# VHH binders against C-glycoside deglycosidase alpha subunit (carB), part 8

Target 1, 368 residues: C-glycoside deglycosidase alpha subunit (carB), of Microbacterium trichothecenolyticum (Aureobacterium trichothecenolyticum) (a0a0m2h8p8)
Amino acid sequence: MTALGTPIQGVTLYSFTRAFHGREYDLEGLIRKTAADGFGPGLEIIGFSSFRGFPAIDDAYAGWFRDLIDEVGLVTTSLAVNADIGIHRDRLLNQDELIEYMTLQIKAAAKLGFPIARVQISIEPDSMEALAPIAEAHGVTLALEVHADQYASHPRILALRDRYEKVGSPFLGFTMDWGATVSGFAPSLIEAYRRRGASEELLGQVVDLWNTYYEQGPPADQADHGQRFGSFIGLAARHGRPDLGIDFGINGTGLFGPARVDDWRTIAPWIKHVHGKFFGIDENGEEPSVPVRDLVKLLVENGYNGAISSEYEGWHWNYWQSPFDIISDEQAVQRSAAEAAGSRMITDLAEARTQLGAWLPNTEGAHA

## First folded at step 1 (VHH)

Design d8 (framework vhh_7ocj_1)
Fold by ESMFold2-Fast, scan of step 1:
Structure d8 (fold): chain B 368 residues (1-368), chain A 121 residues (1-121)
Amino acid sequence: as target 1 above (368 residues)
Amino acid sequence: QVQLVESGGGLVQAGGSLRLSCAASGFTFSSYAMGWYRQAPGKQRELVAAIYSGGSTRYGDFVKGRFTISRGNAKNTVYLQMNSLSVEDTAVYYCARYYEDFGSGLEYDYWGQGTQVTVSS
């Protein structure tokens, strides 16, 4: 597309996982809270953690849910689904069983009114190809999430892209997760480590080690990834803090992806949904570790008209701040970035509904 | 609120077996991935094994074929069966809870107090 994109503002309820699992809000309360706080109009929900009995959704519940969404003035965007082959206690799923399990989740997404299903990164090209006609039959686009430690030009992601091109289905694509392309170790996590008694020398060396990997680019293979992981553990041990080693390794290699923003150009035409991953907002009103402005500019310049679901990941370590207090700050950065790129974010419900319907494949004849 | 309590550690001879248990409370156990880490004297903490909410497993290279992780959702417990133990397996073993939303990626947020495993020659 030659026209500038106008991405739709939204949020994923994953941002509020601690509040939800801590029973501060039930699903209805959380949906009402996010609508009232102005985080919409787009809404993403994690299916397997939010809907009791998922993927079995009865007609009355689905009707209630759709009525609630309409009442509060939101539009459903993406439903996160599970691709785990180990779902049975006594055995692994074979390929036919995996397709059957995925089909049940696609049906649940359609029934609940979600036009997109976020598929986990572990699913193979053959499975995505097999699911394409099922996705089309139910009017649900399958968007496989690209997140750290993978990235747009990762061999696995390129293999999926090449299969999507061969299949030619508009119901196959990707969820772009901004955590794959960060520009620094999250200062909010450095603060969390400081609160856990880490020395300033250790904290500076964690940042320096991650910056070294950023300059080198993504790991060449799984052995390189393992070596990087081990280097964070070794750093913690050398400072007498082996208790922090695994945490440094997991976050440094699995959460803060060192790929560059321009890497997203390799799959930009197949981006169907975006996780606006972020870890904090500084005193200048900017995300200091995620290049939000450059990422939004890339989406705008590539004609992206889908939703960006703000995904606050800092709740994993930030116990001193409510996640409800930070989403609007990050969304303000997104709006500012879109304007600077010569476009805008859509925040109006009616306009969001119209654009999302036009952006996604024609669902005429699709039903729950 | 969230609590992880390890048990089953102890002294065992090389070539022997131990079964560790981790009793979980304060959260919906079946919705979370669980794992085991270990830390030997003078060494870094390392991943031993992890089990996703759906039952898929991941192992550290040094324990593949010798250790098996499993879960009992009805009992809110994760287990680590350790076979063919060597002196090098001597460590404090920690149970951990993970957030599971990154495909094969696991983020942990809670640790148990640890249980000592000592393997003698």
Scores: ipSAE 0.000, ipTM 0.227, lowest interface PAE 13.9, mean pLDDT 85

Design d9 (framework vhh_7ocj_1)
Fold by ESMFold2-Fast, scan of step 1:
Structure d9 (fold): chain B 368 residues (1-368), chain A 121 residues (1-121)
Amino acid sequence: as target 1 above (368 residues)
Amino acid sequence: QVQLVESGGGLVQAGGSLRLSCAASGFIFSDYEMGWYRQAPGKQRELVAAITSGGDTRYGDFVKGRFTISRGNAKNTVYLQMNSLSVEDTAVYYCATKYDYLGWPESFDYWGQGTQVTVSS
C-alpha cells in the first residue's frame, strides 16, 4: 500500500494450450519444461483440462503432484476453476448446486497446494458472498477474473467490489487480466489476417477503427457495444471480405479491451492474482498491444506482492511462433518495468514462497 | 487437422425457425462429443447444446424446449434446430468438439469460425 510492491514472476499453463491439447506434452512434461525454461517460480494450472477426474483428486496423486512441484522448483499460485452450470450432461446447475460444485473445486485447490482459485467472471455477488466462509475454511482465496469485454470500473465489477467491501472477507478478490486494458489491436493478429489474404488497406482500417474506440473508452452500454461489433463487420464487408467480419468484431470488442490502465485503481486493493495477458512480442522485445510497463508500474505503486502469471493468448491465431520462444521476452519487459518503478520482480523460489505466504490469508493451512 | 464449418445462419423474424449445420473433418466424428455455443455482443460465450457420441443431449436453460441438437454420423455433421426464436437469440453460433470445462475465452478444444444469427422483431 505505502510500500512499493515486489510482484512474483510466473506463468499459466494456458499459454501452452496447443502443445498440451495436441499431446506434444503431458502435464508432467509441461511442468518440467516451464521450470527448465525459467518461466517460474509461480505456476498457474487449469483444473479441468489438466487433472484427470477433477475436482476429485486422489491422495496419492496430490502427494505426487506436490512432490513434483517441489522437485522442479516452482510454487503453485492459482488453480483455474470452472463455474460452468452445464457440467452435467442432462441438466444445468441451480445456485445451491453451483455452491456445492465450487466447494469441491476449492477443496481440490487446497489438496493440490494452490492458495488461490481463479473464479470465472460470470459468478454473481451472492454466490461469492456464500463462498467466502468456505474459502476461509480451506485457506483458498477466491479471485474472480476481470477480462474483456468487462473492466475494473464496469458496473458488474463495481457491484462485486462493493459486496466484497460489505462482506469484509480477505478471501475474496479479483484476478486482474491485462486483456481488459490493451493499447492497440494485436499486430500478431493483423499478421494472421494478412496471411489469410486481407489487403493492407483493410488491415490499416481495422487498426484505425479500434484506435477510434480506444480514444472513446469502453462502450457506454450493450447497444453501444453492439454498434461497435457491427462496425467491424461492416468494414470487412465494404472491402469484399465478409468472411473476416465476425472475427474482427469478436476480437476488436471482446478480446482487446479499450479501458485505460488507471481504471484498475478502482479495484487495486482487491487484486489477488494477475494474468499477464499478451498477444505477441516484436523485434525490439516489446509487447506492442498491451501496456505491460504501465500495468507493472501500477501494481508496484499499489503494493502488489502477489504473482503475475504470464498468459500468452496469441496461440489462437499464431501458428508460426512457439509460446516457449516469447514468454521469456515478455517476462523481461515485466522485470524491466518493475525496476524502472523503483522495485523488482521476485524470481527466487524461496523468496516467492515466503512472500506469497505472508501476502495471502491463511495459506499455512491450505494443504489437506 | 480438425476442421469445423458452420452453415445455416442468417436473418429471421421473431417466432421463426433456423437450422444450423456443422460439417466436421479431420477426426473420427462418431467418437467425439459435439456442441453448439453462442456469443452475443457484450456477453460471454455460453453453451447452447451438446450431444455425446452415444446421442445423449444437454441444453442451456434459455433454449430448453425451443432448440434441438442432433447428429448425423454418416455425414460427419451436427445440427441445431432453432424454433420460436426471439431477439435475445441474436448471436454468433459456434460449433465445437470436446466438452469445454473452462468457459469463454479461456477454454475450447476445436472450434468452427462461427455463423451469425440475427433475430428481428
Scores: ipSAE 0.006, ipTM 0.251, lowest interface PAE 12.4, mean pLDDT 84

Design e1 (framework vhh_8h63_2)
Fold by ESMFold2-Fast, scan of step 1:
Structure e1 (fold): chain B 368 residues (1-368), chain A 120 residues (1-120)
Amino acid sequence: as target 1 above (368 residues)
Amino acid sequence: ELQLVESGGGLVQAGGSLTVSCAASGFTFSSYAMGWSRQAPGKERELVAGIYSGGSTYYADTVKGRFTISRDNAKNTLYLQMNSLKPEDTAMYYCAASYEFDWGSLYDYWGQGTQVTVSG
């Protein structure tokens, strides 16, 4: 029997991509604002979009960054890293080159003070196995992100889990992304489509089509996935809106995963970090498309003591609301859900540092 | 490595229109969100328009209703159609790419850009 988990409250700066890339905030300003707004204590940052020259990080800059994090009262959790094999103009990365590229990013994570590197879903089991001793040498846990169109019981994810079990390294695991287990088409995206001139009939049929796939569960194979994607394109075309077809397809099959919450039990012991993906908060203070309460309950009941990095992704289409106005509402749902499960979220910095240090391997005693 | 080559800039009178293009190579274009940023001398670079791999679009308030972003995945090309141009739109325009399927974004403003100058 496992003791109830006490997940750590946090945020990923990915939530604020519009403000950062629109130059409303530089990195320092964005970090200071997220700390001031109370979204911490946990902080996830996207390495390749936030740090100039990444993954090359000099010692002086790393020292400045660590000092800033300490000054504002945050704890670094996960650094999102890149595994794109198409990074070179004239060739694809082979496995040895990918391992070298990942090694540089692991070293950058360690230098910046991040105990976790979020690895992209494209990396293969052999590469994760090869990276395990490097991860251990640098004290950085590799957490491969599980997101739609994949899910916890997907054959690829189970193959990674089985390799993790065989390797036996505590430095290998998963980042749980809640977008894999969506229970309804996001109302905020339906509103965005309405603002783009989609008819109410078309919008109703998009919701109905996604609900049909939700009842069927995840696609059986790549052919089934392709058919589902094509069906969204065909729906848009039949309504004279081929301009919306690919958007319906990608969001309906790639962003709103139809897997059930309980599916996460297949990999729960290997979950090292959580992306608290969400797309909106309604007038009742609830997330209408992501089952946040059930997801937090599952984490609590499985003894999860890591961080949940709230990840607002509704910014892709909701340009009429500030992402800074919505994170605290979603975090309130997380806290409420943990309390309903007989536990709590950790929001105190010292307590978060102590627990993260105990939760992850090869940390500095009581600290992350 | 990832290469973005911008073209189509030039001199335009206020109220005129212009289309800039970005030819992409070295990555799986259809998997990436793409965007346009601009920078005038002595000012911060700003993202003016973005297009998600699925076709969802973003526009800065300064250009909303005047600029249209589009992509051709078969040609690995990104476009920005600029209408009702104002002198304040004068800037170097840069193409940007972001890895969408990982849902964590790097907008990398690449190449030398294409200069748009609006007189008048």
Scores: ipSAE 0.005, ipTM 0.240, lowest interface PAE 12.3, mean pLDDT 85

Design e10 (framework vhh_8h63_2)
Fold by ESMFold2-Fast, scan of step 1:
Structure e10 (fold): chain B 368 residues (1-368), chain A 122 residues (1-122)
Amino acid sequence: as target 1 above (368 residues)
Amino acid sequence: ELQLVESGGGLVQAGGSLTVSCAASGFTFSSYAMGWSRQAPGKERELVAGIYSGGSTYYADTVKGRFTISRDNAKNTLYLQMNSLKPEDTAMYYCAADSLEEFYYQLGYDYWGQGTQVTVSG
């Protein structure tokens, strides 16, 4: 019998991209704000965009960073790393060059104190297999992100899972992104469209169209996906709003994944980290488009003891609400859901450190 | 060889609309974040819109509500639909490809494309 999981509460700084990009906060300021607002104890950071000179991290800077994290009472969980084979403008990286580039990022993650590296979806099974012994040598677990354009039972994801099973490394797995399994068109985006002058009739029909596709499940193939995309464009055009059609198509077919929560069971044993993606909180304190309660229940029932990094992505269109105002509300839904499932979220720093060390081989006595 | 080729620029009257396109080749387009930046004479390059591999979008406050970024993975093409154009939108528009999915990295850095000129007159 699998014991119930006790996931660790956390956040990804990606939630604050507008604040960081707009220079409202530097990295230190954003880390201190995150800790002060109680979004921890888990902290995920985007490597390339946050650390100057990444992946080249000097010893003094790494020491300063670890000291800052300790001072503010957080624990580092996942470092988002880059897998760009197009980093050179005149050629693609070959496998050896990709492995070298990934190795530098794995070393940076270890040096900065991150036990997990979030790997981008573009990395192929052969490369993940080649990286497994390097991940183990540096004590960093590689968690390839499964997000909206794909889903747990997608053929590519299942091919990765099958390779992970054959390799048998505890340092290979997935980052679960909740955007792959949403249950409704985000009301915050409907409000954004309303603010752009869309009629209530058009908005209702956008929601109805997405609900129709949700009932049908993920598209059967690329042609079906293209037809769904085109149907959103056609809907906008019929209402005299062709300026909204492509945005409807992108979000309706690419951002709001119509796969069901139970789809995650296909890869649940390999989930090493979670992006708790969400797009808004309603007047009742609930996320109306992401089935947070069912997703947390699935993680708890499958013994998940890693971190959930709350990832507010409504900032792309919700300019009237600060992410700093709503992350705590979404985290309250996660805590409530874990309790309803017979467990709890870990919010205590000491307990989080202990559990993360027991959950991941790279945070045990293997390297410290 | 990785290539991005912008097209569709031109002269437009204030209040008008224009769509610029970017044809991508030499890489797995669907796996990359894509973006549009612009540079007006005497100004720094500005990221105006981005679209992640998963379909999420970003817009600069200067263009929010007027511009729409989109991608067609079957055609390996990125689009920027520009509505309610202002004289201040006059710039060379550049297409960028990035597996980072972090658009603030692209500010102040070189882009892959050659650019397409958009001129908005009064």
Scores: ipSAE 0.000, ipTM 0.242, lowest interface PAE 13.0, mean pLDDT 84

Design e11 (framework vhh_8h63_2)
Fold by ESMFold2-Fast, scan of step 1:
Structure e11 (fold): chain B 368 residues (1-368), chain A 127 residues (1-127)
Amino acid sequence: as target 1 above (368 residues)
Amino acid sequence: ELQLVESGGGLVQAGGSLTVSCAASGRTFSDYYMGWSRQAPGKERELVAGITSGGSTYYADTVKGRFTISRDNAKNTLYLQMNSLKPEDTAMYYCAASGDLEELYKWLSQGSEYDYWGQGTQVTVSG
């Protein structure tokens, strides 16, 4: 049997997007706050939204950043990078331009000390294959995010896995996003809709509609996904609330993925990083919509020794609670779940650095 | 070179109609979620309409019943048919494509972490 994994506790600064864009914190302040609140030792940052001029990073700035990380006692895990071919308003990137753009971001990750680059779901197998030698040259593992409306057994994800197996590079893998395997419509979002004047009847029907799709499993294809999206819009319209339709559709089909926890077994050996996506914590200190305990158990049982970056995404609708107040509660659920599975979460910086170095091909990146 | 090009804007009187288009050249765009946003001077960016790769559509409440989004995958073109135009519809109209629906929504509605710049196509409604 495989030895039980000891995942590393961490957080992504994406959890604090509202505070950052609202100018409550600059990047330095947010990093210091994150360390002080004990959300580390693992730290994920979104490159294109956090670093001015990204992916161009000055040597002096990179040195300052690495010194700051060391000073506050964190370890950099994943840098979220952009793979969208529509980044220019007047044209789409061709394949060569995408590879060039990705190469600049991989270099930025290495320079800043991130051993992993989170690649967006839109990148194709041929591009991942072409990037493998570049990833290796810079010591940065490419971890393509499996995000709703896709899931681990999605044909596209399986095609990527099969290409990874054929290429044989240890620098290719996946970022597991827990939003793909949600077990209920987020109560915090239902409360947000209630605060926007939605009737209890409408709210009940939104939950019922999502539960119907959960029982059916993930959409069969893009047409099925589109029909599900439209059904949430139609529901809002039938109740005289078309203002809620798009939000119902985006969240119900694009944020709350109905795949089952066990679905992750199709790609478990390729998981290099985890987004611990969550949307709220109830009065009992539990996440009522994301099966955190079962997801951590699966990772532990599959020998996962990488980092879990807690990713609070309830900030999109929850304006009445600070994201800084609930991440510790979600991380406590992760620690409890790992212990219940016969293991533990790593929360010590030195231990985290040692294990991440053994888990990934290179934890410092090739920035020499 | 692969491009997204907005066109079809212009001057139109209140109550009139106009079609703006977004043409993609090179690669097939049928895999992408696509949409339209608009921005009037001194106003925030506003989502107008979106369409999934499968053809399902969504509209902002301000344009519902007046605007129709459609796509022609064989011609790699996205359309926005605007009927019963009002002076309040005066704005620069922008299109976008993405393989990720959440990123497209954020870009179209909020101008979030991707601050896309382009000329768009100007629609001016008089009267």
Scores: ipSAE 0.006, ipTM 0.324, lowest interface PAE 10.3, mean pLDDT 84

Design e2 (framework vhh_8h63_2)
Fold by ESMFold2-Fast, scan of step 1:
Structure e2 (fold): chain B 368 residues (1-368), chain A 120 residues (1-120)
Amino acid sequence: as target 1 above (368 residues)
Amino acid sequence: ELQLVESGGGLVQAGGSLTVSCAASGRTFSDYYMGWSRQAPGKERELVAGITSGGSTYYADTVKGRFTISRDNAKNTLYLQMNSLKPEDTAMYYCAKEYYGDFLPSYDYWGQGTQVTVSG
């Protein structure tokens, strides 16, 4: 009998990108605010946008950071790392250079106390295989993010899963991003378009078009994806609102993934971390476009004991709702869903630390 | 950080042609959805044209049939070829980008701009 999972409550600071880049909070202030507001105990941070000089991390700074995390009563979960092969203006990184760049980021994660590195989807199976012994040597699990326009049963994701099975490393897996399995066009974004003067007829047709694609499931290939993208642009143009076309296309095909919750079963055993992506909370305290309850149920039923990092991404358009006001509502939905599934979310720091340490690979003799 | 530098603007007579360009530096240009927006004094910004990483294009009705967007990924450069220019095309033209990766921020990253003035 597979035991039910007890996922750890957490948040990613990506939720607060507007506050951080708008200089409302510096990193320390944002960490302290996050802890005080009860969004922990789990904490994910975006490495390349949060730490100056990343992936070069000074020893004294890393010590200060770890001390701060301990002081405020959080536990570091995932460090989001960059797999961009175009970090140089005049050339692309070759495979050896990519491995070197990823190695520096893995070392940074270990130094800062993060047991997981969220890897971007552009990385190839051969590179993940090559990074496995490096990940193990530094005690950092590599969790490649599955987000829209990809999904769990996507050929690329299945190729990565098959390679993980062949390699057999417990340091390789996936970050599950709930944006890949959206069940409706985000009402907060429809409201944003309304505030930009879009007609109710146009807004209804955007919702109807996305629902048509949801019924069809994910696009068969990149050509189908391109046709879907173009259809959103064409819809905006037909209503005299070409200014909304690219936005409709990007969000409708790249942010709101039409895959079904059950699709996650193809990779569930390899899920090491979760981005609890959401775009708004309605008047009933529910997320109307992300099937949070079904996603948490799937995680619980599959024995998931890692962290769910709530990721509010409605900040791109939802200027009238503060992420500090709505993350607690989304986390309440997660807790309720876990309870309905016969389990619970872990919110206690000591219990979270113990379970995260037991959940992640424990290699006797591993070095930091 | 991706830096965008627009150039090629200037004064042109009505009915004339002009090409504006956007040089990208930093991260890989080919991974991004790119576009051109414009803003005339006292008016809101208008997305003029867009091009996806896969090469699919979009045009505002105001410029469709007159403007052509293209990209040269080897040179990290985005182009907007403007034909049959009208006084109403007078605006500051901005290069815009969208990142394909772990997030899709709003399509409103604006560079320094390049001024296009159409007389006539």
Scores: ipSAE 0.000, ipTM 0.276, lowest interface PAE 11.9, mean pLDDT 84

Design e3 (framework vhh_8h63_2)
Fold by ESMFold2-Fast, scan of step 1:
Structure e3 (fold): chain B 368 residues (1-368), chain A 121 residues (1-121)
Amino acid sequence: as target 1 above (368 residues)
Amino acid sequence: ELQLVESGGGLVQAGGSLTVSCAASGFTVSSYDMGWSRQAPGKERELVAGISYGGSTYYADTVKGRFTISRDNAKNTLYLQMNSLKPEDTAMYYCAADFRYGYTLDEYDYWGQGTQVTVSG
């Protein structure tokens, strides 16, 4: 029988993008604030947006960073890396150039003490296979992010899973993003649209359109996805609000994925990290659009011992509430859900470090 | 390696115009959803203008009809042309790039250092 998982509580600093880029906190201040507020022990950082000059990390800076993490009582989990093939003005990167670029970021993750690199969804199976021996050499697990408009049983994700099985590397897997499997259009975003002058009739029809797609399930192919995207744009235009059309389309098809929670079972054994995506907490202390309790239950039942990085994305539109006020509420839902499933969330630093080191693959010289 | 650097801010009289620019290095602006956000002291950050990789534009109601977002692909630079400026437009203006496919125009993974725009009068 599968032993129940004990996921590690954590957060991604992406939740605090507004505070960080608004100069309310520098990186050190934000790390200290995160630790002080009890959002750890797990810590995820977005490499290319948090470390200016990334992926160039010198040894002195890496030492300072690791010392800071140890001082504040956190454990580094995932470093978000960039798989951008368009970094040159006049051409796309070929595979060899992408591998070289990714190798620099893997080395940066290793130097900074991150055991996982979150890889963006655009990377191809051949590139993931080529990166496996490099990941092993540096002790960094590559976890390709599965988020909307993709989902666990998407043909592309299953093709990656099949390649991972064939390669047999424990350094290849997925980052589970809860936004792929939401159960409703975020009420906080509907309120944001209301504040931007959208009529109640239009708002009701946006919710109704998304619910129609939720009942139909994920789009059958790229053409179906494009038609769904266009239908949100057309809806906005018919109500005299073409200015909202692309936002409706991106959120309705790319942020609020209509796949079911149970769909994650298709790749559960390869899940190495989790983005605990959420958009708000209601007056009952629940997330009204993300089925947090069911998602945590699935992870516990599948023996998941990795970290869940709470990822508040309501900050993009929710100007009336601070992310520092809401993350602890969502983490309380996670802890409650794990307990209801017969397990618990790990919140103790020493236990988190020990479990993460045992959960992820290790190699000589790796920081686990 | 990957950087966004804003410039062109300054002091301008109410009713005036100003263009702020964002020079990108290490990536191509035409390949990403790009945007401009602003933040005044004591207020939350607001996305005021966005341009998708396909060239579709978005404007916040507060600036619609007055601001224009554009790209110069040859210079790898994003622009925000601001016309009919009001004292309420006073803010630090930030450039952003979205490296995450399928996310909202408000969601950007890479932000610049900002350029201050002050509208007097």
Scores: ipSAE 0.000, ipTM 0.214, lowest interface PAE 12.3, mean pLDDT 85

